# VHH binders against q84jc2: the designs that were tried, part 208

Target 1, 232 residues: q84jc2
Amino acid sequence: MSKMRNLVEEKFLEFYESWVIQLELYLHQLLIAHNNNTMSETELRHLISKLTTHHKAYYTAKWAAIREDVLAFFGSVWLNPLENACSWLTGWKPSMVFRMVDRLRKSRVVLVEAQVKKLEELRVKTKFDEQKIEREMERYQVAMADRKMVELARLGCHVGGESVMVVEAAVRGLSMGLEKMVKAADCVRLKTLKGILDILTPPQCVEFLAAAATFQVQLRRWGNRRHYVTHS
Short names: E, the ipSAE of ESMFold2; O, the ipSAE of OpenDDE; V2, 0.75 times the mean of E and O plus 0.25 times the DockQ between their complexes.

## First folded at step 12 (VHH)

Design le41 (framework vhh_8fcz_2; at its last look DockQ between E and O 0.45; V2 from the best seeds 0.00; counts 0 for: pae O 7.5 > 2, SAP .675 > .668)
Fold by ESMFold2, look of step 13:
Structure le41 (fold): chain B 232 residues (1-232), chain A 126 residues (1-126)
Amino acid sequence: as target 1 above (232 residues)
Amino acid sequence: QVQLVESGGGLVQPGGSLRLSCAASGFTFSDDYMNWVRQPPGKGLEWVSGISGSGGQTLYADSVEGRFTIIRDNDKKMVYLQMTSLKTEDTAVYYCARFPYSELWEYLTSGSFDYEGQGTQVTVSS
């Protein structure tokens, strides 16, 4: 599948390539910190803060780019086809991160009863927020379909300068609606991440962040190997 | 067969400088991120620094940032660690390390790191 690039896509591609490289460097630090490290609690909290800051930097850059062209984030050129296929509103479905929490619980990570309860409450809240976004998306799609039908009927009867203005307004409305929904989804992603990191202890946070980074790095590696083959 | 051979260690006084090298063979070097890790006497492993496959990005542990520089030469399949302003806390065996993608989950779930080389001893003392 071929895709033409615009200025927003080219700028964010450069950012994302750099951002993922830095994430993999952090992953290697996390792997040592997780298994074979003499780091103090203070040092672990500093590392966790660096990872949190790195993730926030991604969304800061994304939200700036969305204001210029939100459609660039549907079928993104900086993601391989496998990564794009896993996207829900331009990113991982927020509740999917709990699969990684479940993996940690099957390992040597010991969660006390209070943590387990708080994680389940967060999972339920995250799924509720996802459903709210999906309902808003459905209502938005219906409203835009109604406006599109009216405009198409007008174009079938008459042509003029007013038709151009109405089409431009409809396009702006679509972009604004999509931008709002993408930001809402991203806010749920960040809130869920923060919630998990607040519940877990510093060593548990390091293991969670390492698992999340490992999955993202492997998904990109697998997709890129196939991407090179299928395009050559 | 994968080999990583560390060298360049030695005895140095506080404030001194030292350059470690790592010769790599048996894998596609330019695809792999390379790392330096160290093990101080009687302590667990500490991550020191990492470098991307192209060499375009680096990352350093807080304790060495501003004092150590990681460099790679993909033509010669070498990784270097230029150390300056050395402290007694830098005394350790230094290892060159990589994390193959096929082994990432195994590293994550186990409590151990498997060395590829024997390391090189750095001793900082008066």
Scores: ipSAE 0.739, ipTM 0.915, lowest interface PAE 0.9, mean pLDDT 81
Fold by ESMFold2-Fast, scan of step 12:
Structure le41 (fold): chain B 232 residues (1-232), chain A 126 residues (1-126)
Amino acid sequence: as target 1 above (232 residues)
Amino acid sequence: QVQLVESGGGLVQPGGSLRLSCAASGFTFSDDYMNWVRQPPGKGLEWVSGISGSGGQTLYADSVEGRFTIIRDNDKKMVYLQMTSLKTEDTAVYYCARFPYSELWEYLTSGSFDYEGQGTQVTVSS
């Protein structure tokens, strides 16, 4: 079990490091595209599609990994402490992406009233979906402290063969519940991202994706530059 | 302080090849992503290719995929663009460019490209 968890962590660490380097290369392409007013709608849509595919590849790899070891995604070894501190259910909090959308209101690209209305409707729906998942997580955490789980923890201290099997079955059940919740959160993330891109024009999509990637890259760089304060 | 010097451009016939070079100074070269961007006559800047600091990963614009190769030599502080099967549509001024992390928001909001070089002209014509 422990060997399999170590392998999952190592494999996903290798994947994530490659994936984030590729994201930064896409970011540079997005920055140039954002400042080029001679690109066709077809060219912009193709670039947006490549970024969408890149993000979907992340979730494909993540879902394969959490099936094997969902706990690896709580306090992930491939994220620095700042990135982990900013995580909500193993990833970005869906409603926070609208802070990137708010930046479009101060850019040189103007949102029309119909877009603002649709974005606000999407924001409300996203917040509702987040709250539903947070209630499910709270129920899950409360269940960890109930009499049944306390009894299983006590059994773990004085383990015979049958007790080992019962504890292992309980841990598997807990992991399956966490996997379901993480996948639900990721579905909200993907629906929110798709919803925003469906509302925005191709130039606005490029600016939004560039802003989101810039924030992600900056957060990683800030966390990696963490300095320890030495007490004299 | 930061200096990027491009070279290797010229006149070439369709189907020909050229190697562009960029000499970098004034920053820690091996830590930075490097890019090639181009400006065709009468058009805006187009991103062509990028390479990670280690050189382990690259990305190409669809228009050049399979025809161009970006490479770097961190010991010499050089980045290269090997161009093959050149088309008339590849005619442009080619720039070597970097995007410092502290200025990503400025690039996004102002369109400033202060960290590009002086450029080298590539003309593909029969």
Scores: ipSAE 0.724, ipTM 0.900, lowest interface PAE 1.2, mean pLDDT 84
Fold by OpenDDE, look of step 13:
Structure le41 (fold): chain B 232 residues (1-232), chain A 126 residues (1-126)
Amino acid sequence: as target 1 above (232 residues)
Amino acid sequence: QVQLVESGGGLVQPGGSLRLSCAASGFTFSDDYMNWVRQPPGKGLEWVSGISGSGGQTLYADSVEGRFTIIRDNDKKMVYLQMTSLKTEDTAVYYCARFPYSELWEYLTSGSFDYEGQGTQVTVSS
């Protein structure tokens, strides 16, 4: 089915397409760096910085867009259904990255005890923050479905005049709450990412970022294949 | 089987130009972002340029920005790299590369990068 897109969706779609291609190219660099044991720590840090900057750019664009239409991000047209299905509050779930770290540990990444401890502390903190956000989100959702639900349903039966205004006001109220939640979630994402990168050595950071980027790229690839969609 | 065959390399003086070509087969060409990478003598691989599936988006390493142009022809399954204002530091074996999406995790764990081509030698010397 064809989905109608608004201006925010169109603009962000364009942005995201460009952002993704650059991410993939950075992934390439990360993989090369991973395979290149001759790269200096300075060079690795520079690469890491490029990736972090890239992610910051995403959130900058996202936050600008959600000010205009946060709802666009709850039905992200720039993502395939698989990507959307794996989304938590319009993005990756922060606690998921710890599973990636664990996987790396089981494979080839050797962490010292101090790092393991710090990662565990961060994991607990992240999970706690996620839960807080989820509870708040539930609060908004429940609030929407209480006294306003019947009213909204009734208004939906006769569109026009003051009814439309009331619906719009209700949607605006919800949107403001959603925007807050999305930003909060994004903050947890950013903090989690920073926390992990602060704990890991530069080589380990490269491996982690490569894994994360690979997962993102693969998820998109798999989703596109399932739906016979080609993004170019 | 994925095949990438590079050509067009050679010896050129500083300031000169070369055009590299890559013939691709064995995969859905238009689905992948194609790249050029290079390996200078005694150094590791470095990324040079990338182009989107449609060819509408291109990116370059800082070191080649403004001098190199990446182009693709999806009908012919070709990728090109137009190099201008060549410098001695551009001397390298150049490879055409795609992301081995299905093999990325394997690479991450094994350390084996999947570029299938033999590359083409570019030598910039006075």
Scores: ipSAE 0.017, ipTM 0.319, lowest interface PAE 7.5, mean pLDDT 84
ESMFold2 (binder alone), look of step 13: mean pLDDT 79; pTM 0.802

Design le42 (framework vhh_8fcz_2)
Fold by ESMFold2-Fast, scan of step 12:
Structure le42 (fold): chain B 232 residues (1-232), chain A 126 residues (1-126)
Amino acid sequence: as target 1 above (232 residues)
Amino acid sequence: QVQLVESGGGLVQPGGSLRLSCAASGFTFSDDAMNWVRQPPGKGLEWVSGISGSGGQTIYADSVEGRFTIIRDNDKKMVYLQMTSLKTEDTAVYYCARFPYSEAWEYLTSGSFDYEGQGTQVTVSS
């Protein structure tokens, strides 16, 4: 019935597959840069900028797609089941990133006291922003149980021009609420990423971005192995 | 098991052109992205270009963008680097590189890239 939904899913699937392939190529560049002590600050900043632009391109495409069909992002067909299971409001959970930074600082990254303080401040702000969004999602879920929504669900069991139009209007309203919430979550993700990159030195940014991309690519490849997923 | 054999290097004048070749064996070639990296005299390894397994996507370092082209022939198990408008700064040993996803964390955490290929020397001078 929903040709518009199928078109959005197909278009974003093509975009996402290309986007992930390009991320893997950037990962290879980051791995070589991480092991090169002779790169200038300018060269490192250009590389970091390319990765930042690549991530922003994802959100530009995502926001265009959710304007058409936000529900496509809840149980996305372009993600494997493992990737979908790890999603928080259609993407990575912002606070998860600080665990990655903590792992890096213990192994290879030497953080100065001022950086540790700024990262702690950012962590607190990020958790506050997450909790605000979680409260909005809770209110949205409660609204779904309201008498008006129950009545609309009953109407959805009937067919006819007037009944169909009323149900479609209600579904559109629900989708607009989810779109606003998803965009709010994505804004927290982008602010958190930018905040971390602003605190870290260029070599530390390269190591962080390499670790993040390695995790993302490994998770996707692991989840795409049908035999391993079947036996796990 | 995996072997990568580079060739095509030599001495060229500034503004000249050169085509490097890499022959691959010991893995399913079309499943893996391929890269060209270089080591200039007195410097560390510098990433130059990458190509996806299908050949459908390529990326380049800013220093070579518009001057170099990476291509692959999956039937022949070959990767090429077409170099034009060569500069003295392009003087380096050039290596063909594969980064299997299972070793990416090892490369990141070890702080070392264990490179055992012989490479091919490119010298740009008058």
Scores: ipSAE 0.614, ipTM 0.853, lowest interface PAE 1.5, mean pLDDT 83

Design le43 (framework vhh_8fcz_2)
Fold by ESMFold2-Fast, scan of step 12:
Structure le43 (fold): chain B 232 residues (1-232), chain A 126 residues (1-126)
Amino acid sequence: as target 1 above (232 residues)
Amino acid sequence: QVQLVESGGGLVQPGGSLRLSCAASGFTFSDDAMNWVRQPPGKGLEWVSAISGSGGQTVYADSVEGRFTIIRDNDKKMVYLQMTSLKTEDTAVYYCARFPYSELWEYLTSGSFDYEGQGTQVTVSS
């Protein structure tokens, strides 16, 4: 028995496959650009703009989909198990992108001290925003457990149509709360990405975006090639 | 052995058209995105276009958008670059390239690309 997919899952699976393929094509352009010292600042900024537009398109599609079914984004069918294991509130953990930034300290494009200071300030703010969201998620989980327990206690088990309606209302309430949390997390992601790109020079932005896209593409490939081991 | 063989280059006048071909062998062709890159005289390697393994997605450099079309025939293991409205700035050696997933970090960190093709010369001149 395979897992049933609803319309939101089917549509976002199709969108995500296409989006990741497009990201990989942009990555190839970034890799060539990273190794070409003859590109103008204007040309580099236009390439960076293409990548930021591509990422914004992802969040536009995601927010439309979570409005319809946010639960589809927890244990997503369009992500392999490795990608799902590495996710934080339905996406990348904002503070983790600073590992890609740390790579720039050892690259051919040297970070100046003023940039290092601004990146550290941004890292601290990003961690603060993450912790705030994590506290809200903990409160949400406690409230969700209390709500469901109260509703189940009121209904009793093995009951009529009224119990179905109450459970459905609880699930809708859970979904609305999760949608707000996911959007809050995505806002931190977008602010962190913009913050990094605002601090870096255009060549450093290209290298950062190339590193981030390489990691994303590699993680997907590693997970997709994983052999399923049966213990039966 | 992975092999990429480019052809179809030549001398053409500004405003003219050329179709470049790339014959691929030694790998599962439909699994990999394919790229056209070029090296103009006295300049670094410049990315031109890419096409997904299925052919369903394409991306173009701004300098060629609307003038060039990348297409592939997976049954024939061919990639093509249809070039129209050619400009003197399009003069370059054109290479067919692939970037294996296992080598992406190496491409990023080494500062150079390994491509299997020998290239095909395109000269746009009156």
Scores: ipSAE 0.659, ipTM 0.880, lowest interface PAE 1.4, mean pLDDT 84

Design le44 (framework vhh_8fcz_2)
Fold by ESMFold2-Fast, scan of step 12:
Structure le44 (fold): chain B 232 residues (1-232), chain A 126 residues (1-126)
Amino acid sequence: as target 1 above (232 residues)
Amino acid sequence: QVQLVESGGGLVQPGGSLRLSCAASGFTFSDDAMYWVRQPPGKGLEWVSGISGSGGQTTYADSVEGRFTIIRDNDKKMVYLQMTSLKTEDTAVYYCARFPYSEAWEYLTSGSFDYEGQGTQVTVSS
């Protein structure tokens, strides 16, 4: 592959390993905070801010990387096979985070009815946004197959010059379309995360972020351990 | 099997310094992140600092940022907390901790987790 594609994968792999290690450190801080009833609202908000900043840093790095090579995010080399199997449009499926929210109904800091109603409204909206993106991706895949296959078939791939330029332009168009779709999915993820945090109290935000981080870290560790055992 | 032994605490004047040590055994030390947490008199556990398994990444609570430094020596299986510019608010029992992430979900849902070490007392007063 091109030098640029290899560089993107190498740089993002380095970034992601560091980002996950930092998430593990924040997870322990969240778990301690979750079990400390003496923390002030200001202290809890600072911790929540650290986590939201950390997640925003991920999307900043991701969007820079997909600008250069969006295909690196389909079957990512920095994710183990289990993480890749659980991926939806290059990341977590937005509606799955409501599973983490459901745990708050069993916690010491229980959700009030007004919050339950707002979370249900957000869940329905999130599912609608997901379905819209899935329909757009389906249309993109159909158009991509028609455009790529018809153009390649007509061109015959037998001469250089202008034929090479036409194929290159088609491939660029396909990559730009995928980049747009991935960014649209990431916007739904960020909007869903912000929506949940806006509805929850600071102690509930800490528990939610702890649950989400626990799931992410455990999924990675379980996938890495199972992969090692099967290849040993 | 898993053991953590803290030491280095004591009485110190405000503005003073102390270095806490944690000796670890019974697990693959370099694979696990290590933490310092503290419990002030009459309060719950407060998170202080964390360090990755390799030592390449560190994180600090806002209250100690710029004053405390966490370091590890993987060959000696030691974690240290270098404390400077100590304040009366830093008075607490300090615990060295590891966290088995395989138990994180259990801890989150059951609400209980005991640390392996006995702790070391730090008292900051004139």
Scores: ipSAE 0.644, ipTM 0.867, lowest interface PAE 1.6, mean pLDDT 84

Design le45 (framework vhh_8fcz_2)
Fold by ESMFold2-Fast, scan of step 12:
Structure le45 (fold): chain B 232 residues (1-232), chain A 126 residues (1-126)
Amino acid sequence: as target 1 above (232 residues)
Amino acid sequence: QVQLVESGGGLVQPGGSLRLSCAASGFTFSDDYMHWVRQPPGKGLEWVSGISGSGGQTTYADSVEGRFTIIRDNDKKMVYLQMTSLKTEDTAVYYCARFPYSELWEYLTSGSFDYEGQGTQVTVSS
């Protein structure tokens, strides 16, 4: 038995497919710029600005969609199973980007001491904000297992219009709580991304954004192949 | 076996126009992003333009936006670059490119990549 798509899922799937296609076009531009050093500082800044605007467009569309149906973002139909399995509160885990920066530092990015110090300060701040959200999610999960919520769920399993109405109100309350937590997590993601880009030089920003986009595209490719792979 | 064959280059005066062509074979053309990149004399490779597999989305380098148009014909397995208002700084060898995802990480970490085509020379001078 498969789930049917609702209107929010259909609309966001159309948006996301287009968004990913544009990300891949930007990725290829970033790769050429990174490896061949052919762009001026002004051109690099424009390219970084295009990527920043592209990511902001994603969150604008996401926040509009979660106002209508936040649950669509838990187990999203526009993501393959691997992408869904790797999600933390409907997106990437903020601290993961520092592992990306650390890997780039060993490859080609030559970070000066002042940048390393600022990145470590940002890492600590990001982990603090991330753990705060994790504690809020834990409290939310405990509240969902609360005696009253369990009783409401039992009543909703029985036939009766009055029980259905009470369960619907409870689900609405739970969805509002999830929406607030998802937005809080997205704010940490955006602050972390902005913080890193503010610390890095334009060539370093290009390498960082190229690495991040490469991982996102590869994860999607690996998940899509696995989903459609027949037995050997 | 991937093969890309570029053509349509030549000598043109500033302000002129040229249309470059790329004939592709050896892969499922409509599934893959296609790009034009160029190498000016004495400089490294510069990304010029890209187009999605369906042709529904295009992206351009700031230096060429408004002057160049990338088009594809999936039935003919062709990608084109329509160049207008050509400038002396557009002088370069132009290559048609496809980036295999299997090589993206290698490209990012090693700084090297390979193109199947030999390119087509565009010279903008009086």
Scores: ipSAE 0.117, ipTM 0.621, lowest interface PAE 6.3, mean pLDDT 81

Design le46 (framework vhh_8fcz_2)
Fold by ESMFold2-Fast, scan of step 12:
Structure le46 (fold): chain B 232 residues (1-232), chain A 126 residues (1-126)
Amino acid sequence: as target 1 above (232 residues)
Amino acid sequence: QVQLVESGGGLVQPGGSLRLSCAASGFTFSDDAMLWVRQPPGKGLEWVSGISGSGGQTTYADSVEGRFTIIRDNDKKMVYLQMTSLKTEDTAVYYCARFPYSESWEYLTSGSFDYEGQGTQVTVSS
């Protein structure tokens, strides 16, 4: 039997496809702003706000969807295999974004000492938060191998009475735990993004956001090309 | 070879209207987002508007929001910019552009656009 997409997967696929198309349009705007001195500081701040709002819309939609089906975000049908392989807890690994920040150190607009210090403090904090979440993941994975979980899985072979209720409670518990962990990871992503944007000047924010969007769009393009070549 | 040919510019009075056209060839038109950019006299390139490959999504610079409309006709391989309530600050050479996808981040950030045209001059004055 072919695997059917559930309603959550279909709705989020539709949302994500339109969201990525809009991101690509913003990327073009960011690249033009970055390469030309035509925008005032007020105009640059407005552009940065549009990107921030766009990312906020993604997390709003994602958190609504994971409340219904968090497992849809592990091996997502709206992502190609390359995008899925590069995911850390259903999204980008927060510390990896500092690779894009490192590009700014080679840019035409030099980072001042105060910015470098604040970015390093943020990098350390981000790594700490990331490792805390990874430790929580370890606890969940160890709990899966626990005797009690094995016993609950065995009880799932019985189709009547209290056995069904106990298995259903365990499955709901697993889903709630994953939801909480995904939200924690997303909070680290949003804190990291906001922290970087708060430290950078508007032109540096535009360069950073352009770098981030380019990597996201290019990763999708590379994965889609490879997938088609593999199947042809 | 990708080729973009802009037309429709001219001299108009403030408050006037113009419709710019861009004829595209050399690529699968419906797969790519298209944009209009402009270069005012003595200034760098300024982003004006963008439209997705299907035409389902559009974006506009704040300076033109509510006054300009970007439209595409994928069957004719055309993109248009309908301009109304023109202001003197809209005076610029207007270019139709497509960003190529590249494996090189450096190429994308160089400001290289897939536009070959001379652009079309829009002058707003009395």
Scores: ipSAE 0.102, ipTM 0.605, lowest interface PAE 6.4, mean pLDDT 81

Design le47 (framework vhh_8fcz_2)
Fold by ESMFold2-Fast, scan of step 12:
Formats: sequence, C-alpha cells, structure tokens
Structure le47 (fold): chain B 232 residues (1-232), chain A 126 residues (1-126)
Amino acid sequence: as target 1 above (232 residues)
Amino acid sequence: QVQLVESGGGLVQPGGSLRLSCAASGFTFSDDYMNWVRQPPGKGLEWVSGISGSGGQTTYADSVEGRFTIIRDNDKKMVYLQMTSLKTEDTAVYYCARLPYSEAWEYLTSGSFDYEGQGTQVTVSS
C-alpha cells in the first residue's frame, strides 16, 4: 500500500521525527544529571533552557503548520495510534503534568511547603483553564450539528457552483475556530510548564523534565511496537 | 548480554587531543542512543555527549561544546569521542553509556543511576 500526504503533513512528519530524536538525546542528559550533585546551578539552568527552547521550537513549528492545515493535527500521521488515543486537543492534557510533579514529593530533593502550596494553586488554575477549553470544544461540536450547518452540508451534496462556494467558506470558518482552540490549549500547556519550572529548583526541574520526556518517549515506543512495558 | 568496552585514554598535555573508542555488543547497536559520561577525581558523574542511533543528531555538554565530537560507526558497532583542546578539568574516567528506557522509571523513583562499561582514564597534565 502506498501512502500519500499533503505538503504540511510531509514537512511536519520530517520535523517531528527529528524533534523526537533530539528530545531523546536531551532525556539522556536529564537522567544522568538527576543523580549528580556536581553540576552548578548555571549548568543545570543551561540544560533546562535547552529543553524549554526545544519545546518552544515545537510550538513555533506547530502554529505555522496549523495556520496552513489545522485538521492534520486531529489524526496526525506523525503520531502512532497510541499517541493519537492519548491526545487531548492535539497534545498532552495539561493536568496530566501534575502526575510527574507527584514524583517530586517522593524524591531525594524534598519540596518545601511554599512550593507545595504554589503547585497546588497552579494545579487548580490549570484544571480550570482546561475545563474552560473543554466547554468551548463542546460548544464547537454543538455548532457543527446546528440546523444551519446541516443545511449547508445538504446543499453541498446537491452541487452547484454557488453552493460549493458557500460550503467552502463555512469549512474555512470551522478550521479557523479549531486553530483558535488548539492555540488556546497550547497556551495552557506552555503556561503550566512555565509555572512549574518557575516554582521548582533546578535539580527539581531536571527531575520533572526527565519524567515528562520519559513518558512522551516511552508512549511513542510502546505504540510503535504495540508492546506494553510497565512503568510503575 | 550487553557489553561495552572503552579504550583510548591516556596522559596528554593541556591543548592536546585524544580519541576514545567504545566497542558495543549484545544489542541492536543502530537502534540505541549512545552517550559518553565522565567521573572526575573525587566528584560525581557528569554527562559529556550523546548521539542518536543513526548518528544524524548529536548533543554536547556546554563545558565541551566546540572541543569534543561524538561519532559512531554502526557497521563496526563503535562509538567514538574525539577530544581536542583538552583542559586539566577534562581529567576523568570516561564511560560509554547506554540507558534503556525500561529502567528510566526505576531511576526516577530510586534516585540511583546505572550505566554500562569499564571506563578509560584520561589525564590532562603538564
């Protein structure tokens, strides 16, 4: 079987494969750094900066791509079926990141009470922002089933030059709505990530980023092999 | 079973060069990321460099970037570290490391780190 992709899918597939390989290299740096007290705060901050820059590069490329074809991100050819099944609005669910934070409570580097309080405040805010986006997505899905949209779909089935133009304009409007929602979700992801890193010390940041990268990389490997590995 | 054998260490003057080698066996070499890690006298382990399975991507610690080059030869199952402009601070035992992802969760929960290889001593001294 041959597979054809549009230009946006081909370019982002190439980008994403390279991006994940680089993430795996950073993950090895994070894992080795986690058990070593020889790195200065400046060195740890540079490593953390490499990871944050790497994630920013992903969102820069993603936002350029969704401007061209947002629908490519709702059944991404560069993601395996397991990765797609675990996606929430084209990416990781923001509240899930606090599962990685829970590991820090059991680490050698103990969270102080002030950090625990700030992380809990951030968790509550993240959950609120997440629920707001879920309500917006529900409203969007209801609008898709609206009588006017159903009528436009029926008109498209009957085909005339004028009705085709109207349906195409409606589809473009829907794509713009999806782009807005995806960017809103990505903003929650970035704010949550930034918030956690701002609360944590550099060694705690390294442990957190290692946990997050490990999950992302393992999920991809499990899905590609379709062989489950225990991680708890 | 996995086996990693490091070689190429020695005594060199500041500003000198050395090439370290790591011979790998017991796993599908081209699939796995390889790393160089070092332990200076009286200090903990420090990550130095990493290379992807294909060799298409490399990453370096800030302390060695521009001076060290990591390369691999998948046909020979070898990974190398080309070191130039060596400094006294580069004095360490150098290890070839492979980190299986199945152990990553254990590493995160236990706080312990394990790696493979016997190491090769690099001494930079006048």
Scores: ipSAE 0.200, ipTM 0.661, lowest interface PAE 5.3, mean pLDDT 82

Design le48 (framework vhh_8fcz_2)
Fold by ESMFold2-Fast, scan of step 12:
Structure le48 (fold): chain B 232 residues (1-232), chain A 126 residues (1-126)
Amino acid sequence: as target 1 above (232 residues)
Amino acid sequence: QVQLVESGGGLVQPGGSLRLSCAASGFTFSDDAMNWVRQPPGKGLEWVSGISGSGGQTTYADSVEGRFTIIRDNDKKMVYLQMTSLKTEDTAVYYCARWPYSEAWEYLTSGSFDYEGQGTQVTVSS
């Protein structure tokens, strides 16, 4: 049923639902464009620009929201359980998009050797940046959990207004650290996305974006259908 | 079974107007986004306009922005395309389309799209 949500959760839920609906409309445009060999490079670049602007809008809204309440993004109420299970630091795992890129190697618009080499270089750098963030998260979880446990144990001996303030300060400290790591992860996502689009030709960009959007929309639909009832 | 039936096309002079209709059946209409696509003579399919399942969001190809309006009536299971200030380059067969996402991966690999319906011809000429 319904749970009480804070203002940040309510605003981002409304934003995200609208954002995903628009992504679906863009996916339909990408599917048509992918199957139309008469589109000009200018037309394809305009469509690619609409998608990159759409993703930019997501990160603009997300970064505004995490500044207010980063914890809303851990176990997000606007995502279904399957989407949440597939999340890595509040979003898609950057290295997974190279699975979408691997699909392009089977397409009729073949990747040239120079593109394959640049994509492999980007994949290695993405994995390196990803692992660096994972090490920071592990260190954060260990250090922050230890500090918080000591603080909570100390507060168990004192029940009053001052103890509440100390707990609130500890939680805000944790939130600031998480915000920094989430932004770092989002920077890796954006750099990886831009890197791929810079390497690919416009038709290949359309195919890549269509594959990525298809996966995102399908993941949402699969999670939502887990509890569906089919009419006979 | 999904059925999409387009109508409303015809011959019109440049600067004229037409209203295309699409009747849908065989699926939960309000759950799915609907699109208008067109095929001009000697060209491939071009996406024209899309509308969300609720009708709350619409989007248009740059070539038709400000001239075309897409609307839907979920009670009647209809989607419409109101076309104004028609140009000769708008001459095409117009199709109403939806995507079953279970088949999206196939469309990305096959290089072909199997649309529903017979389409409706729009001819803009003097």
Scores: ipSAE 0.459, ipTM 0.786, lowest interface PAE 3.0, mean pLDDT 83

